# Designs tried in a protein design chat: VHH binders against Protein DOG1-like 4 (DOGL4). Part 87

Target 1, 232 residues: Protein DOG1-like 4 (DOGL4), of Arabidopsis thaliana (Mouse-ear cress) (q84jc2)
Amino acid sequence: MSKMRNLVEEKFLEFYESWVIQLELYLHQLLIAHNNNTMSETELRHLISKLTTHHKAYYTAKWAAIREDVLAFFGSVWLNPLENACSWLTGWKPSMVFRMVDRLRKSRVVLVEAQVKKLEELRVKTKFDEQKIEREMERYQVAMADRKMVELARLGCHVGGESVMVVEAAVRGLSMGLEKMVKAADCVRLKTLKGILDILTPPQCVEFLAAAATFQVQLRRWGNRRHYVTHS
Key: E = the ipSAE of ESMFold2; O = the ipSAE of OpenDDE; V2 = 0.75 times the mean of E and O plus 0.25 times the DockQ between their complexes.

## First folded at step 9 (VHH)

Design z30 (from v72 with T105Y; framework vhh_8fcz_2)
Fold by ESMFold2-Fast, scan of step 9:
Structure z30 (fold): chain B 232 residues (1-232), chain A 122 residues (1-122)
Amino acid sequence: as target 1 above (232 residues)
Amino acid sequence: QVQLVESGGGLVQPGGSLRLSCAASGFTFSSYYMNWVRQPPGKGLEWVSGISRSGSYTTYADSVEGRFTIIRDNDKKMVYLQMTSLKTEDTAVYYCAKYTDSSSYYPGFDSEGQGTQVTVSS
């Protein structure tokens, strides 16, 4: 990239690289657990707990970073173009994880009718929460094109104490609005993940988490390989 | 050309300590996550430890957690592995590797190094 990175971007790039490497290591442990029918429920729960803690650590770091610079998460420098193209409001689209759940329905690990019912209820709830956020983002984008915002942009051409401070205050307001929206989307992601794990048995949780981690890791590798082939 | 030169291995008794060194050249060292991987006799490569670009984040395989410490010096283009409480199971050729995202299910690595032999036996 020809653009310079700010401090928030560089710090999160380092964090994210380390976070993905640890995810790859956990994926290896999940695959070993999936192949070993001898693992106890306690051992499986411990592994699931490591993954949930790992995902919570991501959101803790992300929310600290977006408080400083939420725009860093729109077109993130720590993600390759393929990962960025697949992003929905700075992360995975919540309803997409039910594609991984659909694989469990066709797997050797059979879901009981009560689980299927609860997963369908969760899918519907997740889709409605998702659509609510999409409507809010649409309203935000429409507001950006409002006549008052256009007028404010004109004032930015006049660099002076008063006009600079007014423009800076407006930009801070816009960033705070995006931060709130990104956090709302992340809350739906966390609620959806927790909801699925609460419905599934420990072996089913391991299979689900392995599928999700495999997709995330492979998407990153596919995007990185295309860049290497094109530019090397 | 990427070059990684490992050193510091040797023969130690169980419970002993060793410090491995890796001298890097041919790439922008401070821009890469660095790893230590090992190959025990007759087995495949096993990831041991990793360290982020600035050294702010480290991670360890469960088998070495609490016993090994990875550190780096970006000015000297060096990465180190401080090993304590060594076990016979730690016997392996140790390699330094930069992360490249190109692996099956372990962190990908890229190394031109010959490795350094660590033997733990009484």
Scores: ipSAE 0.384, ipTM 0.720, lowest interface PAE 3.0, mean pLDDT 84

Design z31 (from v72 with T105G; framework vhh_8fcz_2)
Fold by ESMFold2-Fast, scan of step 9:
Structure z31 (fold): chain B 232 residues (1-232), chain A 122 residues (1-122)
Amino acid sequence: as target 1 above (232 residues)
Amino acid sequence: QVQLVESGGGLVQPGGSLRLSCAASGFTFSSYYMNWVRQPPGKGLEWVSGISRSGSYTTYADSVEGRFTIIRDNDKKMVYLQMTSLKTEDTAVYYCAKYTDSSSGYPGFDSEGQGTQVTVSS
């Protein structure tokens, strides 16, 4: 039963597969743009806009799905075990994208002093917002482990209509709390992404987005290839 | 055992239409994202269009968007590419391809068929 996929999982599996394939196609375009220094600013801006729209489409689909079943996003069936192991509250950890930004300092296009200052301010703000969510998650988990879990364990030994209703109410409360936290984390992700793109020039945006997409695509391939090593 | 058989190509004038078909066998067709890719004369493979497992999501290369429509019929194990407003630059061998992320290099898809030739010429 625990291995069965529900309708939300089936629908999001199809969506996510399509979304990743299109990300891979956009990555190819980003790599061509990065290696071609004759592309106009308008051409680069158009490509950046396509990637921004693509990421927004992901969150639109995700938020619709978590409204129906937020638990599907914890240990997701559309992600391999390596992708799931690298997840922070159902997605990428916002502060980690600054490692990709730091790579720009070693690139052909280097950051100017004003950009470095703005990126550091954004990094500090992102880390603060991230830690705030981590504290909320810890408080949520402690509350579930102590009072609600003890109550659910006790009621699990009793059969009757009242016990069923109390258990169902507790489960709904759990899901609603997780939905709120996942959306809060996603808002930090979107604000961080927008902030970085607002600070960077178009060529720097292309390099940043290429690095981010490369990591996401390679992580998926590494996790999938693990099975071939094991099963020959 | 995976087999993809393309058909429906031919000679057509600019502005004309063609419908390509791909018959799939040897795998669980309804579980895979399907693609159309093409190879113009003297050039490498170019991705054209893709369709999700149930047909709910479709994507198109910028060069064909608004002119081509990808469709699938899971009961018949078929993928179709409806091409309208054809241009000389659409001349290519068209291949049906199953997506795979195990491939190294560029966009991960396998073409197992012989392809179908589309020639757009006056």
Scores: ipSAE 0.552, ipTM 0.804, lowest interface PAE 1.7, mean pLDDT 85

Design z33 (from v72 with Y106W; framework vhh_8fcz_2)
Fold by ESMFold2-Fast, scan of step 9:
Structure z33 (fold): chain B 232 residues (1-232), chain A 122 residues (1-122)
Amino acid sequence: as target 1 above (232 residues)
Amino acid sequence: QVQLVESGGGLVQPGGSLRLSCAASGFTFSSYYMNWVRQPPGKGLEWVSGISRSGSYTTYADSVEGRFTIIRDNDKKMVYLQMTSLKTEDTAVYYCAKYTDSSSTWPGFDSEGQGTQVTVSS
């Protein structure tokens, strides 16, 4: 029962698998760095830069793929069902990363008052930007159920040259709207990540990135194992 | 019934070259990311290089970057590791490993073969 994949899905599947494996390699380096107090600030900044570049490479590839087939990112074939269930507008929910920061704060991260204040300001701003996108998504979903769109969908069930063209134009408009919303959500993700890294010291950045990468990798492994593990 | 058979190891002098081969069977080879990993004397497993399903993406450990090249032939179900400018620190048993997310380690891989010994000494 394997689903047939289109060219965009096949290319992004290979890209994403490679990207996640490289993330696991960086995670290993982050864990070594976290346990090695002799690494210089320059060495830590270099590792953080590698991770930042890696995340930017993901969005470069994603936005190229979205241009070709935005719907491939809703219920993605390169993500397992657990990863898909945890997705917010084709990716991680920006406000969730502050729960990672809170967890680090309890375990090993020593944050000064100025950092706590800046992180709280960033959290509020991120939530505000997130809610703006959620309102746009709600308006998009309501528009899908509006009379005009329902009538166009019914029209598309009947054969007719000019009617087919009208339906195709509507579908293209829907895809363009989704692409715009996905890119807006990705911009919030990138701004949130950059904001956190700008507030944290290099050792704290390493701890944060290690925690985030651990969660991402572990979520993928949990979802994949759930489908294979059965015992009766 | 996954089987990986490594070959091509041997004794070489520093600065020398070797080409390692891995013959795969028992799984859909073209659907898996493939790796080379090594175990130096007295050390744990060390990841060396990886290659994506079609060969479009390759990755190398910092210690071998620019000296080693990983390639694959999906029709022949083979993975190769071309090693140049060999150093005494490259002395290890080399294993071909299929990527798995079922591993308890990061990155996720398991060696399935007996490996091939590479010794770099004068």
Scores: ipSAE 0.585, ipTM 0.804, lowest interface PAE 1.3, mean pLDDT 85

Design z34 (from v72 with Y106F; framework vhh_8fcz_2; at its last look DockQ between E and O 0.66; V2 from the best seeds 0.00; counts 0 for: pae E 3.2 > 2)
Fold by ESMFold2, look of step 10:
Structure z34 (fold): chain B 232 residues (1-232), chain A 122 residues (1-122)
Amino acid sequence: as target 1 above (232 residues)
Amino acid sequence: QVQLVESGGGLVQPGGSLRLSCAASGFTFSSYYMNWVRQPPGKGLEWVSGISRSGSYTTYADSVEGRFTIIRDNDKKMVYLQMTSLKTEDTAVYYCAKYTDSSSTFPGFDSEGQGTQVTVSS
């Protein structure tokens, strides 16, 4: 039997399952729009807005859960093993989204030179923001290891006021720092997404969002199939 | 054996209300995301609404948002769809379905029941 998940992890896992199922439903709409050019620009912009709102809802729920217990997110327990392999401060490296854009350029989407220049500028800015977060993360690497040691000490801890209070304050400070860092990474992810959608035309946005949703839905499905491995 | 039994359909006039029920058996009901899907006359399946395992998260198709409410009762193994402000476009056979990620048909939803007919006319 698997280990007990805490309440914060279980609530977020339920939300995430619902969120991915809804993303799959939006993917059907994106694929229809991509394969059919009968949709007006207004209809395309509405669909793009739905997807943008859906992604914002993910982060809103995540930030609420992080306020409860940020360490639940560093184990990536709510993600299957394949999804967990892509984890970077509880999510994807923001700059990896440009690999999706690059893939589309090679196969389907033709970008004008002005768009290419703007995308490269955004890529550089995104990478710069990532590096700032990585430098901050380095300051907390030792503290993360100490956090696990503090948890183990609590399981067998001596009842004592002063030393326990100092340890609890240090753990609280670590948790607040990690929460801040995760939110900063998520803000870079959202800023990068919005920047890409602002540079691309509505038909190009639909193609990009369809590719991104396809990847995320397939990643969830492939990870789930790995869990069906028989005992040999 | 998995069973989903839908009921509560009928003939109503535009603007009317109905409450659909789905009784589940033969599987661990509380472990599944549950849905209502519908099949309008001469058309394929259309997703209507979904509800998370505990009932904490609900989702709706744009065409029914604000008019339909999905509810579940895990103790009774029931899913409900409260429909109000019905339109002729809501005419369909309504099915209760559990989500699976192995389905090759409409995005992972498996319907096992006969469905219940809702007709909104005149």
Scores: ipSAE 0.375, ipTM 0.748, lowest interface PAE 3.2, mean pLDDT 77
Fold by OpenDDE, look of step 10:
Structure z34 (fold): chain B 232 residues (1-232), chain A 122 residues (1-122)
Amino acid sequence: as target 1 above (232 residues)
Amino acid sequence: QVQLVESGGGLVQPGGSLRLSCAASGFTFSSYYMNWVRQPPGKGLEWVSGISRSGSYTTYADSVEGRFTIIRDNDKKMVYLQMTSLKTEDTAVYYCAKYTDSSSTFPGFDSEGQGTQVTVSS
């Protein structure tokens, strides 16, 4: 399916494509590092830092874009339907990454008791933060049906004039709230990621990041194939 | 038929410069993220540089960052790689490649050309 894109969508689409390709390149490096135990701790930390910087760059670009049009991110044209379906407030759900950590534990990764405790604490905190954001999001969504909008609904459907102005005003209000919530969600994402990386050893971080990147890349590839999505 | 024709390679001394060119045809050039990859002797294929559809975004391997520059001309359907401060380890066959998400490997590239030999030697 084809969709008319605005300038924000077009720009971010190109950015995201580039960003994902770079992620794949980093994934390749992560896999090499994971499979080859010859890398020093310094080298591993450098690789981890590159990935962290890469993720930060994404959010920098995202936040600049949402300032212009936050609604573009609730119908992300740069994502396929599968990616969109898996999105929580325009990105990955923070609590989901703990499932990846759990999988690591079941593999060759051995976590010490102290790490397990810290991860659990982080999990609880992350879940709590998600719920707070969800509740606030709901408030903004419900608030869309304000007194004026309800009045319009009561009077019937109108396509122009005052009705358009009322809707535009409502949408502006919603957009401001959405931008706030998206930023809040992104902060939870970044904090969660940082928290996990601070708890894990460098080799464990590499494995975790490789798993996360693999998941993201595979989701995109599979979704593109199955839905015949072309972003060109 | 997709065609990618690389040129510009040659023999150069360490510290020298070369400019590679890639002529593309047989596909919508402006719709693809384009790359340069290289294969050193006895080694596997390695990514060197990439450029977005409009050319607004460029990326480089750590080994070539600050020394190589990738540019594209969508009107001419050309991709270029300006190489400076060449090192012996830059010796390789260089290929122009389209990004593809159909590959089983990360990253995925589609190279149809014969490549161009770059040899850096004193």
Scores: ipSAE 0.694, ipTM 0.883, lowest interface PAE 0.7, mean pLDDT 90
Fold by ESMFold2-Fast, scan of step 9:
Structure z34 (fold): chain B 232 residues (1-232), chain A 122 residues (1-122)
Amino acid sequence: as target 1 above (232 residues)
Amino acid sequence: QVQLVESGGGLVQPGGSLRLSCAASGFTFSSYYMNWVRQPPGKGLEWVSGISRSGSYTTYADSVEGRFTIIRDNDKKMVYLQMTSLKTEDTAVYYCAKYTDSSSTFPGFDSEGQGTQVTVSS
């Protein structure tokens, strides 16, 4: 017996699985580029562009889906429990990618002083934007507990035909607030990714994207193995 | 046991067409992303095309985009590769492969069949 899924969840589950498998295909190309170091700058930029387009395609699909059902993205059925546990506002925490960048400093990749300074400036700005969203989410949760939740509880106890419309309007209001916060978080994610790629050279971009994709793919595989062994 | 049986290969002239078939058994076919991969003479495995579990999403290698079409029939447990405008560079053994996340490779493939030979030559 499986949990019933709505159409948004079913559609996005299939999309996300396909998106991750395509990410694995790009990861293979990134690892070849990184290990063989025979590709031209034009070829490296083309590969980086493919990855950038791929990440943008994810947000295009996500934003279409959250317009229909933003709650599907909180504890998503297309993510395993480990992926869900690591999520911050329905995705990766923007400041976490700077830990990937810090690991580049300790590899064969040489970051020059100017790049280090720009990355630190970007890290500070990303942290600021992140904290702003966290404050907005806290205010939203407090408002839900105090006023809207009390009103929803009252209406839920006395629901007739006409009162259903009022409950639906309140739920739509709550969903719109969450949608705005999720989009704001996603904009910080996209700006952070673009900012890092703009600062790094093409070979450094390839190494960074390979590290990020490897972590994302392996986190999924680790969680899938643990879940499967425990509950299968 | 998981089994994938490829068929439909043969000798064809440049510009010609072939339709490859893959019959799947031993697993829940409709729950897996399916792929076609090929191995040209003297080269490694090359990913060609993939299709999502219901067929809603497809993807193709740049070298075959616009010329090949991947389709699936979940009721028959079949995946197909319709090849048009064939080139000598398409000469290879073609394999049907189901996606797996337990492989050390990216992407991971499980239970490749015996393959079907495609030769494009005048």
Scores: ipSAE 0.682, ipTM 0.867, lowest interface PAE 1.1, mean pLDDT 86
ESMFold2 (binder alone), look of step 10: mean pLDDT 79; pTM 0.797

Design z36 (from v72 with P107L; framework vhh_8fcz_2)
Fold by ESMFold2-Fast, scan of step 9:
Structure z36 (fold): chain B 232 residues (1-232), chain A 122 residues (1-122)
Amino acid sequence: as target 1 above (232 residues)
Amino acid sequence: QVQLVESGGGLVQPGGSLRLSCAASGFTFSSYYMNWVRQPPGKGLEWVSGISRSGSYTTYADSVEGRFTIIRDNDKKMVYLQMTSLKTEDTAVYYCAKYTDSSSTYLGFDSEGQGTQVTVSS
């Protein structure tokens, strides 16, 4: 093992493996629902609710974990290199899901004009929120390079109770700022997901969720497969 | 190298109970999510239950939830499936399977053992 996992990383790795396996099981149910045109609207709504709850459970666990170690989510040990390369602030980029909706529109899902307008309004709002967070991340990175932070780092090189405590307090402050930023990005993700599901009909929601889950599962498998070719 | 040996199946009346066992060898058991899957007569594989590497998370198919309990013992390299309130629809060959991303199925598992037959009949 070239890297030792800390307790937060080990706990979240176990949670994430279980969460992805449950996602694959829900994907199987979504594919069955797609092929069964006799499923009632109530039954489709129940399945959509299961997936919504599943995604919320992910953020509940994630926010508990980032409170302990937010940096574990940057270059996560439970994700392969391809999954990590495709991450935006520790997760999927919210505006990317509109590309998926656009693909579904052209091949499988017919949307009425009112839905198209609402999706475009949501897309614009999502992109605005996304850019606001990107500006905040840029400011965070610039602040880490400023003179004050350099001085604190230099001070931390000297052994002494008082100077060590000052450096530790500063590092904790930086960690809390990063945690707040990650949570802000996750809130945009949840609002975007809810917004899309509120605009789409239940059969269209099933198509969207199936496409999203398929992409997530395939990305994981492609990354694992390419790693084998490179390192085997 | 990887071996999974299932046991504990048999013939039971509806409403009965059985405990299935899976003995694992040839891999680092405590590093893998473990599953029970079943194959009813003339049908494909159906996922039944799963358990995380330390046992902290379990999940069940809707058809068995509340009736079956999955347990693991990492020291003994064992997975168990406690089955209660058995129904005729539970009749199947039951397999123990480790989870793997290399699987061609969307469920990400591969069965390595011969299975154990469970027959629920009056």
Scores: ipSAE 0.572, ipTM 0.812, lowest interface PAE 1.6, mean pLDDT 84

Design z37 (from v72 with P107V; framework vhh_8fcz_2)
Fold by ESMFold2-Fast, scan of step 9:
Structure z37 (fold): chain B 232 residues (1-232), chain A 122 residues (1-122)
Amino acid sequence: as target 1 above (232 residues)
Amino acid sequence: QVQLVESGGGLVQPGGSLRLSCAASGFTFSSYYMNWVRQPPGKGLEWVSGISRSGSYTTYADSVEGRFTIIRDNDKKMVYLQMTSLKTEDTAVYYCAKYTDSSSTYVGFDSEGQGTQVTVSS
């Protein structure tokens, strides 16, 4: 079993490293587009589509991997300790992307009142969805300490044979519960990202995606440069 | 000491083909994403292609996609760049580069090789 978990970790580490490197390359393209006024709306939409496809590819790979070993995503080996410390249910906390949106309010490409209203409505819905998931996680944690689960744990310590099968079924149930929770959180992430991109104009989308990618890349670099976050 | 030794460059006519090789030593080759980057005359470094640890994932600059193929052989500690349909714009010194998160560039790589010259001219 531990060999299979190691294999899932190795495969996703290779995928994630490649995914992040491609994100860095897309970030470079986003920064050029942001600083260049010669790019057409069609060209900007194509670049935004590349980023959207790239993020969808991440969740496709992640959901395949969590089906095999969801626990690999809690304290992931492909993330440094700083990235792991900043994780909320195996990824970015959806409401945090609105910090990137707030930056757009001071941008050269100013948000109109209709966009501000729609973004605030999306922010409220995102926070509501987060709270719903947090309540489900609380229920999950309480279920872990449920009398029936405590009895199963005790039985597993004292009796062999049939109790092994019952404990294995309970562990499978726990893994399935975590898979549902992680997938629910990822759905909120994708819904929030899509919602923001649907509200913004192509130049604003480029600026937003550049800000988000910059933060993700810098967080990784800060964590990989031991003590970097404590420097002036 | 990390060493990357590039070879296989030369003079070729437009539409021609070349295969570049990079021999790696001084690090655990199979644990690193590998890149090809190039420097055209009078210009800065341009990223060309990359390949994941086992070779399962590859990526290419828009300017070379469909024309270049990156391959690696972990047993031999080699990375290759198969170049076809070469254009005058492909003229550059080509470098093999190990990916590093400590790079000061947004493309996250460093090169310590001497490079191999590719000249596409009639």
Scores: ipSAE 0.564, ipTM 0.819, lowest interface PAE 1.7, mean pLDDT 84

Design z38 (from v72 with P107A; framework vhh_8fcz_2)
Fold by ESMFold2-Fast, scan of step 9:
Structure z38 (fold): chain B 232 residues (1-232), chain A 122 residues (1-122)
Amino acid sequence: as target 1 above (232 residues)
Amino acid sequence: QVQLVESGGGLVQPGGSLRLSCAASGFTFSSYYMNWVRQPPGKGLEWVSGISRSGSYTTYADSVEGRFTIIRDNDKKMVYLQMTSLKTEDTAVYYCAKYTDSSSTYAGFDSEGQGTQVTVSS
């Protein structure tokens, strides 16, 4: 029972820390753009593109890492307990992002009727895709329980390395299936993010991205403070 | 106790170069993301550059990208900022800072050293 990190966990911890710090710097730029309202449309599109590229970089790194060890992403060592508690299939829950869009509507973002209609259509589609993934994951978990029990029953009560080898083979099979599910969930996340940004104007995109980044950064800070208070 | 000691600042002409050094002690240096931040005369703190734990990832403010290079030596517990093509706008007190979750500092960075003065003037 050690808390030793494997190589994948150590590499992704360094990557993720750097990625979040860069997100904080982009958040500062988004807040300046939003509050001053002096930037040209070209300048706003450039800033939005920087954020989009930054999120794509995260998924590029994540998919490389899950190919090596998908289980590292279930209860991640680079996330605090609060961040882990808010995770759905190793990341943010796609449908929940529309609550941030709803918050923008109530603040100072003026959405025209056509945008409201398109956002509702996207919300329905996102929820459908999300539920499809949830049903597949449930079937996978049920099948894994059944397959593992059958394999353990076939082995009988063996003492020693033979039982260990069978369990290791079962874990490898589980990892391959989980990798497929995690990638499917990430595709829904990216599709949802792109869909929202395609519907919104550049100033609205800036406000949306600022709200999303603010929530992510604050969630991390709240979780880190809780850990400090609990263990100080 | 955490100690960060900056050095290498001075007076330099526009277009010149300087190398800043930061000596760290009192913490596990190789476990922290390290930053350079600066404070121009009469202004607040501005983030300049950052470097990951092993040095694999570096990031720069748009104003210094391509002109400054951040380097670290974990064995010596040192962070360096190589500055080239210096501009009058680079005039500031430069601070070395380990990353902290501090809301009182720009972008979550906190300065803990005395700083080193860089003046770019003819």
Scores: ipSAE 0.516, ipTM 0.789, lowest interface PAE 1.9, mean pLDDT 84

Design z39 (from v72 with G108A; framework vhh_8fcz_2)
Fold by ESMFold2-Fast, scan of step 9:
Structure z39 (fold): chain B 232 residues (1-232), chain A 122 residues (1-122)
Amino acid sequence: as target 1 above (232 residues)
Amino acid sequence: QVQLVESGGGLVQPGGSLRLSCAASGFTFSSYYMNWVRQPPGKGLEWVSGISRSGSYTTYADSVEGRFTIIRDNDKKMVYLQMTSLKTEDTAVYYCAKYTDSSSTYPAFDSEGQGTQVTVSS
């Protein structure tokens, strides 16, 4: 298992590095599109499609990896400590993206009343789905401390073939529970992202995606470089 | 000390092919994502292609996808750019660059080489 865990971590580290670098390249294209009003609606839709495909590719790779080792995603080696500290169930907290949406209200791009209403409906639903996942995680954590699990942990302190096998079976069961929970959280993330993009116009989608990508890339660079705030 | 040396450029007819090479030294080559970037006459730097540490993942600018192929040889510490169906707009100085996450700009590159000139004309 340790050997398999190392392989999962090694493969996903290379994948994630490449995925983030491609995100930076898309961010550059998004910033050019946002600052220059020379792109057609067709060109903007193509760029938005590339970003949605890119995010879907991340979840395809992630779900394959968590089937092999979900625990690798709790305290991931491909994330720096700051990124890990900001993680909610192995990824971004869905409700956080509405802070990026709030920036659109302050920008030069005007949201119409129909869009505002649909975004508020989506925000409420996303928050509800997020809270359901949080309750499930709480139940999972409480179940870890039930009498049967405590007794199993005590038995695992006594080295013997039977104790080791029973503990390993229980750990596999716990991992399967975490896998289902992580996938449920990722489904909320994908539904939230798709919902926002379906409501927004192409120029608004570009601004939203640029804001989201900027935050993700900045957080990574901040953590990797251990930046100090400059007051100059 | 980090060093990147590009070669393989030259004058070629439209529709022709060239293979660019980049020889790397002074760093652990197999630990870095590598890129090709270019600068057309009178224009800024344009990212062309990138390749992951082991070569498992590659990406290309829309303008070159399907025509260019990026390859690496970690044992030889080399990155290659195989260019086919060359167009006049591919005329540029081509640079090899390693990725860095310490830059304040997007995309982030460190240690551009001396460059190799590619001229596509009749």
Scores: ipSAE 0.638, ipTM 0.849, lowest interface PAE 1.4, mean pLDDT 85

